VH-VL binders against p42126. Designs and how they scored, part 20

Target 1, 258 residues: p42126
Amino acid sequence: QRVLVEPDAGAGVAVMKFKNPPVNSLSLEFLTELVISLEKLENDKSFRGVILTSDRPGVFSAGLDLTEMCGRSPAHYAGYWKAVQELWLRLYQSNLVLVSAINGACPAGGCLVALTCDYRILADNPRYCIGLNETQLGIIAPFWLKDTLENTIGHRAAERALQLGLLFPPAEALQVGIVDQVVPEEQVQSTALSAIAQWMAIPDHARQLTKAMMRKATASRLVTQRDADVQNFVSFISKDSIQKSLQMYLERLKEEKG

## First folded at step 9 (VH-VL; framework fv_bebtelovimab)

Design s4
Fold by ESMFold2-Fast, scan of step 9:
Structure s4 (fold): chain C 258 residues (1-258), chain A 123 residues (1-123), chain B 109 residues (1-109)
Amino acid sequence: as target 1 above (258 residues)
Amino acid sequence: QITLKESGPTLVKPTQTLTLTCTFSGFSLSTSGVGVGWLRQPPGKALEWLALIYWNDDKRYSPSLKSRLTISKDTSKNQVVLKMTNIDPVDTATYYCAHRSYKYGFWPYFDYWGQGTLVTVSS
Amino acid sequence: QSALTQPASVSGSPGQSITISCTGTSSDVGGYNYVSWYQQHPGKAPKLMIFEVSDRPSGISNRFSGSKSGNTASLTISGLQAEDEADYYCSSYTSSTYVFGGGTKLTVL
C-alpha cells in the first residue's frame, strides 16, 4: 500500500499520506494508487477536503521515478506519461478542497502535486525546497505544468524558475508565492487543518464552480492535446543522449547508496 | 478469455433484499488495478452504474444508491456479490457485472460484460 | 432524463457514413478523455466499441471511430453494414462515477 488515507470524520476531511519509500517517487503503481485514493474520497460525499502530506517527514515527494523513464520500451514511456497526466488532471480539477502539507523536500513531480492544490503549507526547514528543477537534469517541464506554475507565481518569475531549474527554500518560496504559508515543522498538520476548514466554510457548489471556471483553460489545453504531449515526451525521452544521461545518473545513485 | 456470468433470483418482492452473484474466469481480482463493477438497465432505458470493487477490496457506490448497496468479493471463488436492500418495482432491470482492467495505470472502462440477468420486482 | 444527450435515432444506407453525437458538460465529457461507446443488439449485453474518446479494443473494426470537441463526443461509423443496426450508448467517467447517454437507435435501411 503506497497511500494511507486517514479520515477526520467530524471535519469532513481526510489526510492522504504518501508512503512509497524511499522518497515517494511517482512510480506507475504510486500514480495509480494516488488516483484511486482520490477517486474514493470524491465518491464519498462525507468528504469535502483532503490534506496531502508524506507519511514520514523529510521528503514530500522526489518527483518522477527515473526508472520508469530509462531502459524501457516506448510503450512503457507512453503509459507512464499518460499516468502522470492523469494524476495532474485529476488533482487539478478535483471538486474537493486540496491542501498540501509539505513536510519535506518537494522538487519536480513533488512540486507538480503541490501546485494542483488550492493551498500550500511548507515546513520552515532549510532542507525542504520546492520547485520545478527539471532543467538541472537536462529534461523539461511539460507545457501544462509550466502553465500551472505561471498561474501561481506569474509569468516572469515562472520563466526564471523554469529555465534555471530553481528550488526555493522556505522564505523564498513564500516570497515568490509558490507556497501560501511557512510554519514550524511541528505545526504543519494543525495549520493544514485550520486552512482547509476555512476553504470548506464556503458552500460547495459556489466554490466548485469558481474553481472550475478559474482552472478550465489550463486543464482543457492538456485535455485537447494529451496524445500529442505523450508523443512529444516519448520522442524526447527515447533520444540516445537523454537515455545515456539518465543511465549515468541512476548508476551514480546506485553507487552512492551501495 | 475473460468471462463473467450473473446469477440470482429473477423475481423479487418489494421491501426484500436482492442478492446477485457474479462468477468470473480468465482474470484474478488480486491483480493490481483490476476491478469488477455492477450496472443495470431498466427495460427500454439507459444503463446505470451501481457499484465497483477493486483488487484491494476498495469499494465505490453510486451516490444516489449508496445507502442500499453492499458490494463484496471472494477472490478464492472468483465471485463478486452485490446486495441491494429495500427493493422496489422501479428496480426492475437487467443487471450486469463487468470487468474493469488495469492498463497503463488508471483505466475506467468496462471491457468485458456478463450476459445480464433480468430481475423483476413485483408483488 | 439521461445525463448525456444523444439523438433518439439515426439512419443510413449500406456503405454510407453516419455520426452519433453525445453532449455533456465540462465535468464529464469536456473535462477528461473518459468517453466510451457501447453497441447493444436486442437481448444482448453492451459491447465496448470505443474507449478514451477514440481508442478501439482489439477486434473492433476501424470503421468505428470516435472524436471529441469541447463538451460533445461523436461516434462515426463508416461503410455502414446491416449488422451495425443496434442501439449505441455513450458513457463518460466523471472522476468518481459513471454517466450514460439515453441511447441512439441506428437503423440501416
Scores: ipSAE 0.620, ipTM 0.836, lowest interface PAE 2.6, mean pLDDT 92

Design s40
Fold by ESMFold2-Fast, scan of step 9:
Structure s40 (fold): chain C 258 residues (1-258), chain A 123 residues (1-123), chain B 109 residues (1-109)
Amino acid sequence: as target 1 above (258 residues)
Amino acid sequence: QITLKESGPTLVKPTQTLTLTCTFSGFSLSTSGVGVGWLRQPPGKALEWLALIYWNDDKRYSPSLKSRLTISKDTSKNQVVLKMTNIDPVDTATYYCAHRGYKYGFWPYFDYWGQGTLVTVSS
Amino acid sequence: QSALTQPASVSGSPGQSITISCTGTSSDVGGYKYVSWYQQHPGKAPKLMIFEVSDRPSGISNRFSGSKSGNTASLTISGLQAEDEADYYCSSYTSSTYVFGGGTKLTVL
């Protein structure tokens, strides 16, 4: 089990805890469990909100699983990227109130998850940074993720952040607007419960229709271009130079083990 | 070599509980993302989805039939069981179990089907 | 949430192309690529022909192709053969459930 769901049906809230050690990497299995867990909560009328957090503090999610992107077949890369797109579409367009309680480092794909939420709370720990740092690895954030960041922090800040691959420590994250609150680490969960209660005070029909209206253009852009985006990803990741770069990075990570 | 086979009674009386068993081979319901579903087709009519169970014991039910359906699995026996309560003549149908594979993504399709078992409900 | 709408029947001659439509709403067919197509010969279990609007499982002839425009998905069969004569069902996803069309009987003349 890579996703733990702690329901509080009386409050209409569930806490979804990431448990994919060591760093909550978005493996194909983890992506699948996230989508299935979200669907179950969406189909259960007793729940109106979900708090996303890590079971263990330190890392919210390190992002994409590089082992899914290196040394595999083109068909595997296509399937992996389709799964990543599916998670983003499901989270971004969810009718549930989504709050991310970021109790750890949140780079790249971790930031992807956080950006789909209605509200983001980050622990005030200088080791916990958030951002889309793909360019630091020589890879590119897809257009739909770029659109999501741009919608959150504005065009100029997003352009600077994406081109430079910036990871924002807590004070800068709050200043640029990529997170909504920064609180002491021990207060992240209670702050998330308070925040989600405020969002859930709004009648569901009005909140859901407003969310759909605000997010329709961004989501539709991916929906109409999914296959092209998959082919672009497969073509890019399959390049010898990219595969070699990823292999070298994975070997460095293995060296860190011993 | 994924195969599934339905078994259970071919004749059931109204108000009774129908119990159907799906026995499968070629895959494990302990594999992340894998699921097994039940569907039915009344004679000469369209397909209708009934229930789905995932490897992690997560369950999905047709909203119109939810109160009457229970799906369960026995991973060690390679079996999935569907129970439908308060059977009625309109429940007469060929019942299928089917594999929901997971290699890529979450699309709602069934790639391998059992042969089906006709269940007739009559007094 | 509404059932998917298909024509009751369609017919064609060997070698021709035919198209079967499947109309839903923005929440199912129109919302995302959750459209699949199944072929069923009399007395047999359904067989998956197309998934995710346009993808084919291994072993399915490229004569079968899928597409969609707005709230309508289409299955096109080119180079019609006698063995294509069957019932065809579209399916889509909505609210964590599967919905099916009423089925289309294809007759090869």
Scores: ipSAE 0.120, ipTM 0.664, lowest interface PAE 6.0, mean pLDDT 89

Design s41
Fold by ESMFold2-Fast, scan of step 9:
Structure s41 (fold): chain C 258 residues (1-258), chain A 123 residues (1-123), chain B 109 residues (1-109)
Amino acid sequence: as target 1 above (258 residues)
Amino acid sequence: QITLKESGPTLVKPTQTLTLTCTFSGFSLSTSGVGVGWLRQPPGKALEWLALIYWNDDKRYSPSLKSRLTISKDTSKNQVVLKMTNIDPVDTATYYCAHRGYKYGFWPYFDYWGQGTLVTVSS
Amino acid sequence: QSALTQPASVSGSPGQSITISCTGTSSDVGGWNYVSWYQQHPGKAPKLMIFEVSDRPSGISNRFSGSKSGNTASLTISGLQAEDEADYYCSSYTSSTYVFGGGTKLTVL
């Protein structure tokens, strides 16, 4: 439906393709299908690695679905945010090797997905930027996402990027370290297959325990504070000024699409 | 309202295949995120999860029993079927089917249960 | 044997509070917020009382509350009533599988 899984059982790899038109927004349905698809692959001994990419080039994922965050009940906002937390926790702590093959724009929630991966490859196209640009919409990245970025690019770079809502074009993304490789768009898939094979050459036991050791503190912080984070999100998003801002943005998007 | 009802044989012999059917109403197994699971409880013992099937035909099985279990669905008939091969006296238990509801996003809990059907394995 | 450890029994008088523990590992109870609690009266199907560590389904009394600290989850029942007498099972969902505790028989004296 919204997630296509193309298995290559001989290689121990599956390619998970986002197919939630028009821009792979993280709707409740898409979040649910992503988690269920990941669990199926985790529970299948045929697979040791997953490449995450978009079914169609152009947009990897536009991020959070703003229609899930505007004009709804507080209960809906709470449920939505729990689903977002769930996707991050499942991806970040996955025992599978995860490689993001970023064949399109990757802002906000798209970057959230990419940051959970073990390795990130970005197509060399100046239209495909990656970053946590929430502040440009008047909203804030949650502490666990801030921690994820900080762990990837360092404290100072993360603070500048988060406060300014920076989206990094490919050269800057590589320089700051938010992606590991930048290649011509037509080479993204083959590069991802090569990269994941390198990670899968490491014995699973040692790789998985090392990943868990490295990521446990960051993941545990959210596990411990999930409800408080939900309450903070619901309180913030429900503010009249935030709701009005989101409504105006959504109306502008509808006008552009006709 | 959501209701589920288990049906199948109450007495089976060792080495046979046990087939149980769950018939339900009040929800559709075509709704995104919805699943139906099977669980069992031997007399006086703990609950044990067996299998789960989702709206999109994705299936999950207990790791220890996976080789013996097949779960399938007929969405149009509101039915989920569990088959367990090579039945043994240790499989004597009350078998339950249960609804795994989609409330908001990923929700891995059983909120409505059938009344259960006791299956005795004996020669 | 059960994967999660619960006391075999607990007892209390009407109006008291009791707590039932459920101990697992960092891979199940400690690593995720997927703890649930089921109530089972003799001869009946289990009933979901608590999910996601501390949330209640609609219609479940606020006398039932859940919490978690480290690898141990707890179900607390306040203002005990005779109808609370039942078996209580904890469960955790992890890595596409469910694990259950051995169950705790609550006796209301």
Scores: ipSAE 0.483, ipTM 0.792, lowest interface PAE 3.4, mean pLDDT 91

Design s42
Fold by ESMFold2-Fast, scan of step 9:
Structure s42 (fold): chain C 258 residues (1-258), chain A 123 residues (1-123), chain B 109 residues (1-109)
Amino acid sequence: as target 1 above (258 residues)
Amino acid sequence: QITLKESGPTLVKPTQTLTLTCTFSGFSLSTSGVGVGWLRQPPGKALEWLALIYWNDDKRYSPSLKSRLTISKDTSKNQVVLKMTNIDPVDTATYYCAHRGYKYGFWPYFDYWGQGTLVTVSS
Amino acid sequence: QSALTQPASVSGSPGQSITISCTGTSSDVGGFNYVSWYQQHPGKAPKLMIFEVSDRPSGISNRFSGSKSGNTASLTISGLQAEDEADYYCSSYTSSTYVFGGGTKLTVL
């Protein structure tokens, strides 16, 4: 199982721990297990909040699994991207309170997960940066992810961050507003428990309707354009120049760590 | 080629427990993302979903029937078992098991169905 | 689990097009794109015809198409043939549950 769920039904909270070694890459299997695990908690009235974190500190999630995006068929790329869209839609629109306890590096797809949450806590470690760095790899954040970042940090900051592929270290992440708190790493879990308790103190019906109202326009835009977004991704990723770049990057990663 | 086949009693008495077995081939219920569901259809009425079990033993139940249902699997035998307690004449229906595939990520649809088994509840 | 609303029956002539509606709420049909359509011939198991609103499983004729507008999904069958005569059920998946429509009996005249 790539997702560990530690329930505390008495508190109405579950801790969802990412365990997809080595770096919690969003493989097709991991994406599927994340959605199914979230769905199980949503279906259980014992739970009102979920804390998302990594089982191992150091990397929250390294983001998209490049092996799902290179050397495969167009049908595989389409299926993979649909799975990525599915995770974002399910997390972003979840009726549960979601808190990300970011105990490691959080680039690209890791930041996608964090951005869906109601509240973000980042460990105060200069090695743990958060951001949408797709452009540094020659790939593009999809419009719905761009919208999510823009809703969080504002248009101008989001444009600069996306065009340059910025990864924000903790102090800058707090300053720009991509995270809500920065705390010593050993305090991340207790801070997340305190934060989620605050959100869960609000009656569910009022909180859930407000969340839906705030997020409806952004979510609906992807729901309406899912197939077009998939075809745009497949067309882009299938380009020979992109495939070559990804292949070279994967070879570099193999050389650095076997 | 995916196939599923339902088996169990065709006649049960009120208050008893109904046990149905789904035997399948062409896929493994140890493959990430794969699940098997149970659905039913009373004579002349609409389809109703009952339960689902995933490869990792995660389970989902119809909220209205949850207290009466238990779903389990035996991966080595390629079988999924559904138990429904306190059976009533209104539970008379054709019961189906169906494959819920992973293949391309989250995929909440039933693409291959068993032939169905009619279960009649009467005294 | 709210039942989805379908017309009880629909009819058409060979070669024509018919459309079957499936109306739910913003929390099911109108929310996610988890709408599916099943065809059922008398005495047989349901067959998946459409999933994710508009996608077809391999082997399903392109005469079958799906769409959605707001809280209403639609199944359209073009070039109607005698073997299309069957019951059609819509389904939506949301919040870890499946809801089904009451079914529509298609008669090919």
Scores: ipSAE 0.558, ipTM 0.815, lowest interface PAE 2.7, mean pLDDT 91

Design s43
Fold by ESMFold2-Fast, scan of step 9:
Structure s43 (fold): chain C 258 residues (1-258), chain A 123 residues (1-123), chain B 109 residues (1-109)
Amino acid sequence: as target 1 above (258 residues)
Amino acid sequence: QITLKESGPTLVKPTQTLTLTCTFSGFSLSTSGVGVGWLRQPPGKALEWLALIYWNDDKRYSPSLKSRLTISKDTSKNQVVLKMTNIDPVDTATYYCAHRGYKYGFWPYFDYWGQGTLVTVSS
Amino acid sequence: QSALTQPASVSGSPGQSITISCTGTSSDIGGYNYVSWYQQHPGKAPKLMIFEVSDRPSGISNRFSGSKSGNTASLTISGLQAEDEADYYCSSYTSSTYVFGGGTKLTVL
């Protein structure tokens, strides 16, 4: 199993733990298990909120799985990107209260997951940064992810962060507003439980309709442009220069592991 | 290449439990994202979804029928079993099992269907 | 319970184009791209014709096309042929549930 779901007895809350070693990269299999786990919780009336965290502290999620984006067919790239879009759509529009308990590094696709949540708590550890750092790899965040960041921290802060590929350490993450709380690492879980209880005190009908209203324009923009976004991604990632760059990066990562 | 076939009783009395078996080939129900669902169609009526089981043993049920339905799998035998309790004449229908596929990831649809088995509920 | 709304019947002549509508709400048709279309000939199992609003399974003729506008999905069949005469069902997947339309009987005159 790549996703562990533990109920918090009596609270109406489930803790969803990422367990896709070594770094919770968003492989096709992990993306699929995340969506199906979320659907199961949405279908179970005993749950009203979900805390997302890593089973192992240190890395919340390293983001997109570069092995899904290099040395594969255009059809594979299309399918991978459709799965990434599906996870974002399902998390961003979920009727459940979602709280991210960020107990590790949270770059790129990890930040994508965190940004879909209603509330974000980051452990106060200078090694745990959060941000959309795609430009540092010579790739770009898609428009729907750019919109999500912009909705969270504002246009100018988002533009600066995206163009420079910024990863925010905890104090800066709190200051810019990409996270809502920064707490000692040993307090992340208890803080998440306190935060989710506050959100769950609101009647579901009113909270869910307000969330939908606030997020509809952003979600609908992707829904209407899904196929065009897939084609843009496939065209970009398939470029020989991009493929070569990703191949070299993966070889460096493999050498560092040895 | 992917095939599914329903089997079970063709005549059931009211209040009994209906047990249907889906035997399949051409895919594994251990593959991430893959599922097998059950659907039914009363004579001359619309399709109705009943239940779904995923590769990881995760289960979904029609909300209106959940209390009457149990879906299970035996991955080694390539079988999925549906049980429906307290059968009623209104449950008379052709029952289908179907492969829940995906195209390069997570996309819920039923792309291959069994031939269907007609179950008549009569006193 | 609410289901997807389809016309009971449509008809056309060989070579013409017809369109079948499927209307839901913003929580099903409008909010996601989970729309699928099934073709069913008398006495046969349903066959998937369109999934994810507009995608075709391998082997399905490009005469069949799908689209969506707001809360309404549409199946269009161009160059209508006698073999297209069948019942057509739309479906959506919402919150771990599958909902089907009432079905549309297509008659090819």
Scores: ipSAE 0.226, ipTM 0.687, lowest interface PAE 5.5, mean pLDDT 90

Design s44
Fold by ESMFold2-Fast, scan of step 9:
Structure s44 (fold): chain C 258 residues (1-258), chain A 123 residues (1-123), chain B 109 residues (1-109)
Amino acid sequence: as target 1 above (258 residues)
Amino acid sequence: QITLKESGPTLVKPTQTLTLTCTFSGFSLSTSGVGVGWLRQPPGKALEWLALIYWNDDKRYSPSLKSRLTISKDTSKNQVVLKMTNIDPVDTATYYCAHRGYKYGFWPYFDYWGQGTLVTVSS
Amino acid sequence: QSALTQPASVSGSPGQSITISCTGTSSDVGGYNYVSWYQQHPGKAPKLMIFYVSDRPSGISNRFSGSKSGNTASLTISGLQAEDEADYYCSSYTSSTYVFGGGTKLTVL
């Protein structure tokens, strides 16, 4: 099981804990379990909000699983990217209140997950940075993820962050607006419970309609261009130079692990 | 090769409980992402989804029929069972079990179907 | 009630192309790429023809293609053959619920 769901009885809230060791990488199995877990909560009228966090502090999610993007077939890359798009669409358009309780490092695909949420809380630990750092790895954030960041922190800040592949430490993350609160690590969970209660105080019909209206243009852009985005990703990732870079990076990670 | 086969009574009386069993081969219902669903089709009418069970025992039901439906699995026997309570003549239909498809990640579709079993509800 | 709207029937001649529409809402067809198409011959179980709007299972002819624009998905069959005569059902998925169209009877004249 890669996703633990703990109901908070009486509050109408579930805590969804990432448990895909070692670093909560978005593998195909983990992506599948995340979407199915979210659907179960959406279909259960007793839940109105979900707090997303890591089962173990240190890494919220390291993001995309590079082993899904290297040494595989073009068909595998297409399937993987469709799964990534699916997670984003499901989280971004969810009728549940989503709060990310970021108790660890949150780069790339981890930041993708956090950005879909209605509210973000980051532990005040200098080792826990958040951002879309794809360019540091020689890859690019897709347009729909760029749009999500731009909607959150504004065009100029997003352009600088994306071109340079910035990872924001807690104080800078708060200043640029990529997170809504920075609190001591031991207070992240209680702060998330307080935040989600505020959002859930609003009647569901009005909140859900407003969320849908605010997010419709961004989500629809991916829905209408989904296949083109898959082909762009497959074409880019399949380049020999990109494959070699990813292979070298994966080899370095194995050496550091021992 | 994935195969599924429905079994159960072909004639039931109103108010009884209908029990249908799906026996399958070619896949395991312990594999992450895998599910088995039940669907029905009244004579000359459209397909209607009834229930789904996933590898981790998560269950989904048609909202309009949820109070009447129970889906369960026996992974060791490669079986999924559907129970429908308080059967009515309008429940007369061909009942299908089907493998919930999963290419890479979450794509909800039914890629392999049983042959179907016609259940007639009459007094 | 059918949640998705399909024409009751369509017809074409051998060698022609036909298109079957499937119209829903932004919460099913429009919001996600969960559209599937099934072919059903009389007395037989449905057969998956298209999933994920436009993907074909192994063994399905490239004469069958899927597309989507807004809240309307389309199944196009090119080079019509007699064996294509069947009922066609569209399906989508929303909030853990599968919804189906009313079905379209294709007649090959």
Scores: ipSAE 0.223, ipTM 0.713, lowest interface PAE 5.3, mean pLDDT 90

Design s45
Fold by ESMFold2-Fast, scan of step 9:
Structure s45 (fold): chain C 258 residues (1-258), chain A 123 residues (1-123), chain B 109 residues (1-109)
Amino acid sequence: as target 1 above (258 residues)
Amino acid sequence: QITLKESGPTLVKPTQTLTLTCTFSGFSLSTSGVGVGWLRQPPGKALEWLALIYWNDDKRYSPSLKSRLTISKDTSKNQVVLKMTNIDPVDTATYYCAHRGYKYGFWPYFDYWGQGTLVTVSS
Amino acid sequence: QSALTQPASVSGSPGQSITISCTGTSSDVGGYNYVSWYQQHPGKAPKLMIFDVSDRPSGISNRFSGSKSGNTASLTISGLQAEDEADYYCSSYTSSTYVFGGGTKLTVL
């Protein structure tokens, strides 16, 4: 099981813990388990909020699984990207209060997950950076992820961050507004419980309608362009130069572990 | 070769509990993302989804029937069991079990179906 | 459960094209693109023909195509053949529930 769900006694909150070793990469199986787990919680009247965190500290999620994007068929790339879009759509539009308790490094696809949440708390550890660093790998964040970051930190900060592939350490993450709180690592979970209680104090119907109203334009843009975005991703990732770059990166990672 | 077969009583009296068993082969219900669902079709009417069980024992039920339905799996026998309480003549239908595959992450479709079993609720 | 709206019947001649509509709401057909189509011959189990609005399972003829515009999904069958005569059901998966259309009976001459 790659997703552990622990109910918090009496609070109406579940803690969803990522457990996809070694680094919580968004593999096709992990994406599927995340969506199914979220959907179950959304349809259980006893839960109103979810805290997303890693089972083990150190890495919240390393992001997209590069093995899903290299050495595979165009059909596989299309399916993978549809699964990534599905996770983003489900999280971004969830009627639950979502809080990310970032107890580890949070690059690329990890940041995608964190950005869908209503509130973000980052452990004060200089090794735990957050950001959309796709350009450092020679790949591009899709328009809907660019829109999500821009909605969070503003146009100019987002443009600088995306073009340079910036990963923000905790102080800089707080300053730019990509996270809402930075706290000692041992306080991340208790801070998340306090934050989610504050959000849950608001009546659900009013909070949910406001969230939907605020997020509708961004979500609808992807919904109407899903197939075009898939085709753009498949076309880009299938380029010989991109495949070779990804292959070299994966071989480097394998060599360092061997 | 994915195969599913429904079994259970073909005639049930009102107020009884209906128990249907789906026996399958060609896949494991411990494979991540895989599920087995139950659907029914009254004579001459549309399909209606009843319940779904996933590899991790996660369960989904039709909201209108949730209070009457229990879905479970028996890993030792490759079986999924559906129980429906307080049966009524309106529950007369052909009952199907079906495989929910895993191909592209979240994939909520039934790609292989059992032959169906007609359950008649009399009087 | 609220059902998706399909025409009760459609008809065509061999070699022609027909289209079957499936209308829902923004929360089902208009939402996540989890639209599927099933073919059912009399006395037989349903067969998956289209998933994810427009994708075909392996072995399904390219004469069957799917599309969606807003809250309406469509199944188009080109080059009609006698064996296409069947009931067709659309379905949408919304958060943790399946909704089905009422079904469309296709008659080929």
Scores: ipSAE 0.424, ipTM 0.764, lowest interface PAE 4.1, mean pLDDT 90

